# Ledger of designs, part 21: VH-VL binders against C2 domain-containing protein 3 (C2CD3)

Target 1, 169 residues: C2 domain-containing protein 3 (C2CD3), of Homo sapiens (Human) (q4ac94r1171to1339)
Amino acid sequence: SSGLLDVGLRYRRSPRTAEGVLAARTVSISVQIIRACGLQAAAKALAEREPALQFSATVGVNASVTTHLSFLPQGEQRRTHPVACSFCPEFSHHVEFTCNLVTQHCSGEACFLAELLEFAEVIFAVYHENTKSASDIISIESCKEYLLGVVKVPTKELLIKRSGITGWY
Short names: E, the ipSAE of ESMFold2; O, the ipSAE of OpenDDE; V2, 0.75 times the mean of E and O plus 0.25 times the DockQ between their complexes.

## First folded at step 11 (VH-VL; framework fv_levilimab)

Design s2 (from q4 with heavy chain L103F; at its last look DockQ between E and O 0.03; V2 from the best seeds 0.00; counts 0 for: pae E 13.8 > 2, placed apart)
Fold by OpenDDE, look of step 11:
Structure s2 (fold): chain C 169 residues (1-169), chain A 121 residues (1-121), chain B 111 residues (1-111)
Amino acid sequence: as target 1 above (169 residues)
Amino acid sequence: QVQLVQSGGGLVQPGGSLRLSCAASGFTFSNYWMSWVRQAPGKGLEWVSGIYSGGETHYGDSVKGRFTISRDNAKNTVYLQLNSLRAEDTAMYYCAKGSWRYFYSGYFDYWGQGTLVTVSS
Amino acid sequence: DIQLTQSPSSVSVSVGERVTIDCKSSQSVLYSSNNYLNWYQQKPGQAPQLLIYYASTRESGVPDRFSGSGSGTDFTLTISSLQAEDAAVYYCQQWYSTPYTFGQGTKLEIK
């Protein structure tokens, strides 16, 4: 069994002429998180090791998806809003990443964004937030999250309009 | 107040194994990124491994395939399993807390007291 | 991997004097106006302590005499007026990309 993560990536060359010379040196990469499917199977598999997930594996998970571009800092990862009690949540979420057209490689050589994107990956992680594990319903801080699955997709595949990703768990 | 209390470590022969523990208190443990950082005697700091709140793990190249980071959120504890130990693994090992909830955090606002691991024949 | 090089490796300074420690990264650690560079202080026999994060933001409880500056590849930790208790090893650290890396450290001694 495998899950499906429906995502998209758009490369926007929108030189914002209004913001000066710096705007001409950046582009916006838009990552779209549309839908995740197969979460029940993922939750059931995880419930074998985490008994606290047995109920959620039956009724529904509270899912969110994190997105990270491999050539950007880890701290720049983004997360969708949570979709409650669903095994096939629709997120309809998009994230914009501002990227420099030219960066400096560790070797000191200039690296173009196009080259980075040829070898880069987008990392998606699907999480379940267990609200029942919270000692206080009012405290979001007490909620525990569980990793349902992770998938790494080459950016070049997404740029050619491949949006359906299977086998992420 | 935030506390990180470490245990485990000790003297082991090359090829041996150890398990380090770090018990956390004073914060919602399950929501934070935790890491291990080591320091060889008289040397600098080296990031070893990290584990996300959801269980996703990351490793330094020098320990990949040999070390395993894990966590028990019910016990508010992060672990580091050290296998196939080498002399160059001799170091003080620190557990460290990430600063932000639900995100990777690369700055560590709290540290354990350290656990000494000595690998010697 | 991103390499961080600190300078000097060691320095001896009198109380009340200004001290600067530099950290250079092999590549830029700047993204969207955030510098993914931190500074730590480690006193003898103790664990490291966070001083500065995002290159210039002082951690809570850290004295005002400590400050961080710089951007991209060049960073500086400054102690405006050195105190006796500031004797320690100082490390810069990047978290722009994994693996996280530290500078080799700068040993600060009091004359």
Scores: ipSAE 0.513, ipTM 0.847, lowest interface PAE 0.9, mean pLDDT 89
Fold by ESMFold2, look of step 11:
Structure s2 (fold): chain C 169 residues (1-169), chain A 121 residues (1-121), chain B 111 residues (1-111)
Amino acid sequence: as target 1 above (169 residues)
Amino acid sequence: QVQLVQSGGGLVQPGGSLRLSCAASGFTFSNYWMSWVRQAPGKGLEWVSGIYSGGETHYGDSVKGRFTISRDNAKNTVYLQLNSLRAEDTAMYYCAKGSWRYFYSGYFDYWGQGTLVTVSS
Amino acid sequence: DIQLTQSPSSVSVSVGERVTIDCKSSQSVLYSSNNYLNWYQQKPGQAPQLLIYYASTRESGVPDRFSGSGSGTDFTLTISSLQAEDAAVYYCQQWYSTPYTFGQGTKLEIK
C-alpha cells in the first residue's frame, strides 16, 4: 500500500567562534511532521487481513507517526499524539534531536556526525491505534496498533542545503 | 602547522588540459572542505570550485562542465583537472582550506602558495 | 549569484589615519543571526589572508586595528591607525550560497 507524508528536515550547525570547540560539538536536527494523505488505501489493504480495521478503513484512522534517526538507538524515537478519524491527518508536530558532532553508531563505534548523515535516514512509521475494540474497552493495558506504512527520508542533502529538506514522501 | 603545497601549473594552448595538485599537511585533511580560487593577472579573486569532506562537488559558473575537482584522502591531496582551457582561464590558482570540519564552511583560513596557469593562443 | 560591490576601488591614506572600506551585497547574507561575509587581505605577490569572518570576528593573529561591522547587505572593514604593512588589496567575500563570490577589491596605498 501507499501514502504520503509532508515533512521537513533542518539542522542548525554551530558557527565557529573564539569558544568554537565547545559550541561546535552539537547540532540540532529539527524534524517537522506536517500532515499525511492517502492513508485509506493503506488501511483498506491491511483490513483485508485484519477485520478489526474494517470500520476504520471506511471512516478514518487514528494516525500517529514515530520518528527515528537511523544511527540512533530505537529508544530515541519520538511519537506524535494520534489524530483521530482521518485519512489526511494534520499533525503539525515538531521534534528536535540534539546530536554531538562526534557520536556513536548503535554498533558502538565513534563517528563524526557528517559521515553518519551521508548514509543515514529519518525513518517515519505511520500507525493506526484501534482504541474502540471491545477488548480495549475491558482492558486498560490492551491497545492494538497497526502499521500503515514506513517512509524513509535520506539525510545526505542536509550536508549542503541551507533551507533543509521539505516535501511529500 | 597547516601547510598547502601546490604543483602542476604551466603553459598550455587553448583547448588543452592540465591537472593541479595541492598537498596538505598539519590537519586531518579528510574532515575539511577544500576549494580552488583563481586570480587573473591584475584582476580580483574568483572562486572556482569546492569539495566537501564526503566528496560532493561544486563549481563556479565559468568553469562548470570543464573543470573537475577531486580528492584523495589517503594522499591528503586535492586536485583540479582543467579541461577545454580558454585564454580567460589564465590565472594564479590557489587551493584553500575551509575552516570548519564536516560541515559547510566557506571562509578560507589557509591558502596554498599559488600555481600559475597560462593559456596562450 | 550574489554580487558584492566594494567602495572605494582605491584609496591613498597616510600612516596613523583611519580608513573604511564598504561592501554592498545584492541580497542579504544574514542567516540565523549570522552574516556569511568575510574579509581578506592580499599583499603584493602573496596569497590572500583571512582577516575577518562572520562579518565581525577577527581571525587569530590579526591586529586589533582591523574591525568589521554591518549586517544583511551593508558591511564595512575599518582599519584604525593605519600601518605601512597594511598596504594591500582588500576583498569581501560571501559564503551564504555557492557560487561563493568576492567583491572586486579595494586597493589601499600608503602616501
Scores: ipSAE 0.006, ipTM 0.479, lowest interface PAE 13.8, mean pLDDT 80
ESMFold2 (binder alone), look of step 11: mean pLDDT 92; pTM 0.945

Design s3 (from q4 with light chain N34K S97D; at its last look DockQ between E and O 0.24; V2 from the best seeds 0.00; counts 0 for: pae E 8.3 > 2)
Fold by OpenDDE, look of step 11:
Structure s3 (fold): chain C 169 residues (1-169), chain A 121 residues (1-121), chain B 111 residues (1-111)
Amino acid sequence: as target 1 above (169 residues)
Amino acid sequence: QVQLVQSGGGLVQPGGSLRLSCAASGFTFSNYWMSWVRQAPGKGLEWVSGIYSGGETHYGDSVKGRFTISRDNAKNTVYLQLNSLRAEDTAMYYCAKGSWRYLYSGYFDYWGQGTLVTVSS
Amino acid sequence: DIQLTQSPSSVSVSVGERVTIDCKSSQSVLYSSKNYLNWYQQKPGQAPQLLIYYASTRESGVPDRFSGSGSGTDFTLTISSLQAEDAAVYYCQQWYDTPYTFGQGTKLEIK
């Protein structure tokens, strides 16, 4: 079984002349999360182990997608807004990551962003938020999250305009 | 108030198995990153494993393939299954709560009381 | 893996004196003006307690005499006026990358 995650990555050099020398040493990497498909199959598969998901696997999932660049701190991961009750949610979301053109490797050697991107990955994770599992309907904080699938994509593939990712679950 | 109460551990022979538990209260458990950190006797701290709210897991290299972190959100409990135990695994094991909901949080604002695991012949 | 090295390994200081503990990272843990470095205090027979996160932000309930500074690869924990209850082992910890790693610890004793 496979799903489709439609994503994109753009490399933008934004020389902000106004913010000084530091701006010239950074670039913005924009990750676009467009659409996720195949969520019903993913939910059904997960429902075999999590009976609480049987209803959602039938009616629709509340999906969100997290995005992480492998060479950035995990704490910098971003999440889309949730799309309610859909097996093929359209997010139309973009996230921008500010990246240094030059970083220091653990060896003390300078590493260029281009080199990092050649070996880096973008990690996408699709989550379902089960609102019915909340003991308190009033508290959004009581909602349980379930991982529907994860995919790691080389940044070099996304830079050559590969946006369709299959087999993420 | 936030509480993390640990159980399990004990004495086991090399190659044996143990299961550690950490029961959480005072916060919405299912929304937080949880981790295990261990400390060998008289030594420093070592991060062992972490589990995201959605179930995604991470491990230190020294325990990959041997340890399994899991969680039961209905019971507000995080577990650590210790298999193929070695003498080097002898340590006080702490469960730790990440600070932020729905995010990887690498700073731990609350800790369990610890449970001792001793691997000896 | 990112390695953290603390200095000194141990120190003995009198009450009321200033104490500084250094932590050096093998690589930068700075991103977008945030330093992914924390400090913990562990008293004998107790679990660690969070003191500082993001290099310089004090955890709630932590006395003002504790402060964190530094950026990139060099960090410092400072106790401006040492109290008797501050006797403990202090650890720096990075979460810039997995696996999370700790410094080897600094044992602070009271003279």
Scores: ipSAE 0.553, ipTM 0.854, lowest interface PAE 0.9, mean pLDDT 89
Fold by ESMFold2, look of step 11:
Structure s3 (fold): chain C 169 residues (1-169), chain A 121 residues (1-121), chain B 111 residues (1-111)
Amino acid sequence: as target 1 above (169 residues)
Amino acid sequence: QVQLVQSGGGLVQPGGSLRLSCAASGFTFSNYWMSWVRQAPGKGLEWVSGIYSGGETHYGDSVKGRFTISRDNAKNTVYLQLNSLRAEDTAMYYCAKGSWRYLYSGYFDYWGQGTLVTVSS
Amino acid sequence: DIQLTQSPSSVSVSVGERVTIDCKSSQSVLYSSKNYLNWYQQKPGQAPQLLIYYASTRESGVPDRFSGSGSGTDFTLTISSLQAEDAAVYYCQQWYDTPYTFGQGTKLEIK
């Protein structure tokens, strides 16, 4: 519920060529994960029930962001590398999700993608990853990851905004 | 060591309700997709429902509208609320963990021991 | 919904022989070079165990006599040198789209 994620969404069509018009067009959804803020509030809220987070909630989280496009198979999720010890990490991360289309020349537009975008969402999950310490190296126990928050951005606005969707969510 | 401990099964009359529970340990529960899969006696596997870490739910056709999956990340527990039960809902119900630490995963690397639900008067 | 059909429904085979089990999907489960198809083994009285994911990747601890192949709509699980402990029911399962679905199962018995 607290904290914000600065993201951008845009789709790009394949270049048009004489030969390309004879084949199925492809479209990609470009997702930019720019930065986050307000993660301390999220970390403190979680630390009330998770003592392992008390230190991180005070000094900074090792944040990473997972992104998923709701109409794609789950295995198409992407993840940023963690940004160490910050409550306002800068990710500057770019991912592309490829969407296959089957469209005849007479249609002239991406019909299938538009139908999916009308009800779809891009789902962002922000995690804290506890870094390995000297104690973790001595023990073989794996570091835990903690979900700080989830942001869902509807893709419907891509149908309306030619420049894409950008802003804080 | 991942462990999924199930409870809440038993006998119930047709039209009745029951809530199954699956308590998780050995992993960060809130990061993982959780699912329920059932198996009628002597029959094959049927995926029943799944829930991702952010709460979005999905259901199999045979249970849609009657069953509700939920999770309590504070208790590391996933639930399946079974309503309007029918004789054909009689099955062993397994909870299963997705293998990704992302929003949801459709291949299940760890399974609970199973909980029998019998719908009969 | 994506229907998976396995064949054969059952087979009785001797130790050391090669067994193939087919799984056919009603629509392609291929996306971005990944096949969203898994194989599970269920021994009597036990929960299922993951064998293969993404059509051909063995889960950790699965013997290399188990292999998966195929793409799109047609998939095969192969046991190249059958062991007595391989007696089980085998299921394919797709996770391309919800609802996730399983094949009907193939019962493998040892003669």
Scores: ipSAE 0.015, ipTM 0.603, lowest interface PAE 8.3, mean pLDDT 80
ESMFold2 (binder alone), look of step 11: mean pLDDT 92; pTM 0.941

Design s4 (from q4 with heavy chain N31R; at its last look DockQ between E and O 0.48; V2 from the best seeds 0.00; counts 0 for: pae E 5.1 > 2)
Fold by OpenDDE, look of step 11:
Structure s4 (fold): chain C 169 residues (1-169), chain A 121 residues (1-121), chain B 111 residues (1-111)
Amino acid sequence: as target 1 above (169 residues)
Amino acid sequence: QVQLVQSGGGLVQPGGSLRLSCAASGFTFSRYWMSWVRQAPGKGLEWVSGIYSGGETHYGDSVKGRFTISRDNAKNTVYLQLNSLRAEDTAMYYCAKGSWRYLYSGYFDYWGQGTLVTVSS
Amino acid sequence: DIQLTQSPSSVSVSVGERVTIDCKSSQSVLYSSNNYLNWYQQKPGQAPQLLIYYASTRESGVPDRFSGSGSGTDFTLTISSLQAEDAAVYYCQQWYSTPYTFGQGTKLEIK
């Protein structure tokens, strides 16, 4: 069994003429998170190890997706809003990453964004937030998140193909 | 007030195992990135491992395959399982809190008191 | 892995004097105007304490005499007027990418 993560990547050259020389040296990469499917199978698999997930594996998971570009700092990862009680959540979320057209490699050589994108990956992780832990309004400290799956996709594939990544768990 | 209280550690022979614990209080533990950093006697700091709120883990190359970081959010505790210990693993081990919730936060605003691990024959 | 090199390895300075510690990274740790570089102070027998994050932002409670500067690959920690209690080892640390790495440390002694 495999899940489906429907995502997209768009390369936007925003010539922001107005905000100076720096704008001409950056581009925006837009990552779209559209839908995740197969979360029930993922939750069931995880429930074998975590009995607390047995209920959610039956009724529905509260899912969110994190996105990270491999050539950017990990601290710049973004997360979707959570979609409650669904095994096929629709996020309709997009994230914009500002990228420099030219960066300096450790060797001191200039590296172009195109070259980075040729070898880069987008990392997606799907998380479930347990509602039983969330319902304790009094003890927010008891909220537990579970990793349902992770997928790494070459950016070059996302630039060529529309969407539909399978096998993320 | 944020507190990180460590326990475990001690003297162990090469090839042995230890488990370190770090109990957290004063913040929403389940929302934060937690890390372990070690310091060999008289040496500098080395990042060992980190764990995301959802359980995603990262390791330094020197400990991959031997060390396991985990967390129990219900107990507000992060753990480090040390297996196949070597002499070069001898160090003071610190747990450290990431500064931002829901993010990989690599600047550590609070630290535990440290736990000494000594690997010697 | 990103390597950080500090200079000097050790320095002895009198109270009231200005001290600068440099940190060089093997690659840029700059993204979108943020430098993923921090500074820590470690006094003998204590855990490290955060001084500066994002290269130049002072942590709450840190005295004004501490400041961070630099961008990209070159960073500097400055103590404008050294106090006796500032005797410690100072470390730079990057979190641009895992594994996180530290500089080798700079030992600051008071004359």
Scores: ipSAE 0.512, ipTM 0.846, lowest interface PAE 0.8, mean pLDDT 89
Fold by ESMFold2, look of step 11:
Structure s4 (fold): chain C 169 residues (1-169), chain A 121 residues (1-121), chain B 111 residues (1-111)
Amino acid sequence: as target 1 above (169 residues)
Amino acid sequence: QVQLVQSGGGLVQPGGSLRLSCAASGFTFSRYWMSWVRQAPGKGLEWVSGIYSGGETHYGDSVKGRFTISRDNAKNTVYLQLNSLRAEDTAMYYCAKGSWRYLYSGYFDYWGQGTLVTVSS
Amino acid sequence: DIQLTQSPSSVSVSVGERVTIDCKSSQSVLYSSNNYLNWYQQKPGQAPQLLIYYASTRESGVPDRFSGSGSGTDFTLTISSLQAEDAAVYYCQQWYSTPYTFGQGTKLEIK
């Protein structure tokens, strides 16, 4: 519910390799997940409904962030490594989503990437992993994860800003 | 070891309501996308709804606005509230577990036994 | 919505024969090198069972006689050396985008 995530987005041309002529038809949406802050408020709000979070809400969360691009398959999401015991984790994580300049839309018609970016979003989900000892890891299902928040960053500004989009969300 | 045990279902008149339940065991329920898939008698499969591990919901076009999916992570249970039922909602309803751990998963590795919902007057 | 069309609608074959079932998507379900297409088997009176995901990856415990192939819009499930227990309805399913959709099914009967 509360908290901020510091991210950056940029549109970048895929570098050409001498062997990869078809690769020149692709571009990348570069996503950087830099850091988060204010996660204690989110953890406390969840602890009101999830008593197992009470300890982490007072000490620090084991945060990780997933990210995906709204027009790509949901199975293409990427994830940071967790940062242990912090309400202001530093991730410094970089992800690239390769995209074709021309692709099939859900309606079946071909469209340019720029048309998709007009209404697309990069979606970030922040999780806490409520980890257990090594003995608990051997059990059936020992780790439990909790969603702390979701951040959606529109990609429309990538069409306008040469240096991309960066900031707190 | 993974089990999905469904309950609820039955006969209801058009315009009526019903709540389906699916109790999960053998996996860390809170990590997984859960879905409902239905099959009308003699027909194929139709994806109805999904809910990701953190609670955000998705619906098929035919049920949007009428059905509500929810989950209770403390009880390892996913629910489907069926409102404003129509004859075409008559189907066997399956709950299904996504195989990807954290967000949306569209391939369903474990299924419940199914529960029949019949809408007729 | 992405529509999936299976062919044939039904097929009747003998034990030991090879069967192919096709699935054609109205739109590509390929991203990068991943095809977001699955295959399920549904035996009479049972819930569906996952056979193949990502077009060609066999789920654990699925016999080697089941294989998936294809890319983009055209996919095939192949059952080599058919056994009597394989009598079922087979569905392809895309998970490229919501709403997830299934093919209409292919009924496989044993002669």
Scores: ipSAE 0.155, ipTM 0.689, lowest interface PAE 5.1, mean pLDDT 82
ESMFold2 (binder alone), look of step 11: mean pLDDT 92; pTM 0.940

Design s5 (from q4 with heavy chain Y52W; at its last look DockQ between E and O 0.03; V2 from the best seeds 0.00; counts 0 for: pae E 13.0 > 2, placed apart)
Fold by ESMFold2, look of step 11:
Structure s5 (fold): chain C 169 residues (1-169), chain A 121 residues (1-121), chain B 111 residues (1-111)
Amino acid sequence: as target 1 above (169 residues)
Amino acid sequence: QVQLVQSGGGLVQPGGSLRLSCAASGFTFSNYWMSWVRQAPGKGLEWVSGIWSGGETHYGDSVKGRFTISRDNAKNTVYLQLNSLRAEDTAMYYCAKGSWRYLYSGYFDYWGQGTLVTVSS
Amino acid sequence: DIQLTQSPSSVSVSVGERVTIDCKSSQSVLYSSNNYLNWYQQKPGQAPQLLIYYASTRESGVPDRFSGSGSGTDFTLTISSLQAEDAAVYYCQQWYSTPYTFGQGTKLEIK
């Protein structure tokens, strides 16, 4: 659907632990989810297809964002707190994904992280949460979260930019 | 009650085509990932294909380029188009529901009854 | 692709006995604290049914006699006191990465 998401991505190697364990074979990818805008149009479009969707056209939506790195297992998605009553929420959320520098490929050959990042994406999903009511708890129709949109940010520029990637997507 | 009702199987010659259908009920179909898993006679299970709520498709190596998964959210139905069929494609084909919503499949919590496809000359 | 190898291929045991089924993965299916391995049961003439996800979490309605254990590359399904209705083929399955893959299955028969 529509909207923009302001994010930042950074590539960092994991430091050694306080116990002196060498961690030279792991890195982290830090993801910042800063804010969103343009959610009014997305919410209106979704409401035309989803009869149970509830939001205030004057005040905004109750937005939250999940994020996930395309080559990691899906269960490693992370989620912001919801930000209520806004079409331009501020999340100021940070998440870190630990990655091995070398992984096993489908052919059984080693695959360096840089090769994965060349074609990988960080995937963001923006949700709206309905305000709960007592009738919703009793009803089988108690769907409370709706997908407003999906944003995919390629990771290939992390290979070039030492300070990372920031901007609107 | 979640139900997945399959149809569209049969006997086909090598090189032929079939379309399998899986009609869903008892859940909000448009919100969930759907997969196809097959089982050759007397053999184990093989994941074939998956499709998320928004239509992005995924395939196992043995069927990539020959099979196409699709969905019609208005009809609560997922399809598997089988093209360029080979003898090794002979199997019982199951549709399966992902346990998670939207972009994510999760694990397969509900399965259809299966549809037999036989590829024989 | 991640290959899963089950052992034994088949087993025949009496009601009330303890049964273990092993699944070995060609590479780790652990990320952080999560093992991306499931177990399914398939009774004769039926579709598979989910028993266990995340290596050790029982699906709703699955009896306590079923348990999963293991981490990384080595996993075990245990049936602590076998019942007659447990006769089935059991499959492990990884969902760490696509393509998702299954073990070859373990047929469990009642003597």
Scores: ipSAE 0.569, ipTM 0.811, lowest interface PAE 1.9, mean pLDDT 84
Fold by OpenDDE, look of step 11:
Structure s5 (fold): chain C 169 residues (1-169), chain A 121 residues (1-121), chain B 111 residues (1-111)
Amino acid sequence: as target 1 above (169 residues)
Amino acid sequence: QVQLVQSGGGLVQPGGSLRLSCAASGFTFSNYWMSWVRQAPGKGLEWVSGIWSGGETHYGDSVKGRFTISRDNAKNTVYLQLNSLRAEDTAMYYCAKGSWRYLYSGYFDYWGQGTLVTVSS
Amino acid sequence: DIQLTQSPSSVSVSVGERVTIDCKSSQSVLYSSNNYLNWYQQKPGQAPQLLIYYASTRESGVPDRFSGSGSGTDFTLTISSLQAEDAAVYYCQQWYSTPYTFGQGTKLEIK
């Protein structure tokens, strides 16, 4: 069995504003996180090796999704808000990434965004936050996160309006 | 307070294997990026490997296929399995904690005390 | 891979003097408003210690005499007034992309 992650990607050219020569050299890539399905199966599978998830695998998971563009720094990952106690959460979330039209490759050669996007991928990871593992109700840091699944999708596939990614777990 | 306590290492012949451990405390271990960084005697620092909470792993080119990073979140421990060891793998190995929870972090705010690995015939 | 080159490789300076260490990256480590460049201090026989992250943000507990500057490909660590305890090797490090890489290090000695 596999889950479904419904996502979208939009490519928007930044409008030329009077203030920013830089604006003319950047574009905004919007990644949309719409819905995740099949989280119960994922949670149950994980619960086989992590007993702390047995309860959540039955009643519902607290899900969030991280998004990463492969050609951007890892520190630029974005995360949705958590959706509590659901096996099919609807996030209705979008993230904007400002991307340079031209960047430098490791070789020192200029690389255009179009070329990057042709070979790039978007990485989605679905996490469960286990509130039962929190030793301190006051401390958010006491909560443990568990990876339910990961999917890597070629950017070019998303640009052609493909959504509803299966097999992420 | 945050603590990283390392163990393992030692002297091994070329082609041999070792397993390093790093026990973490003072923070929610499962929410942080953990890494190994090594330093050959009298040389600079080299990033070796990193592992995310969910098990996603990253490796330096020099150790790909030979080293394996893993973690046990229940034990708050990160491991580095060193296989097919070479003389050039001789180094002090440090475990390091990423600074941000819920995010890959490439700046390391806490370090272990280091474990010496010596590969010699 | 992104290469980092530090200069100088070594320097000897008297207490109270200003010290600057440069780090050059083979490609830009800037994205948006963040420079993915850090500085570490390593004293003899010790593990490295974080000094500066995001090129210019000082880690908690780090003395005010330490500062980081620069953007893109050129970065500088500055010690405004050198103290005896600042004798160490200093490293820049990028985390713009994997594999993470360090500069070769700068050995700072006290005259």
Scores: ipSAE 0.419, ipTM 0.820, lowest interface PAE 1.1, mean pLDDT 89
ESMFold2 (binder alone), look of step 11: mean pLDDT 92; pTM 0.945
ESMFold2, look of step 12: ipSAE 0.005; ipTM 0.500
ESMFold2 (binder alone), look of step 12: mean pLDDT 91; pTM 0.943
OpenDDE, look of step 12: ipSAE 0.110; ipTM 0.708

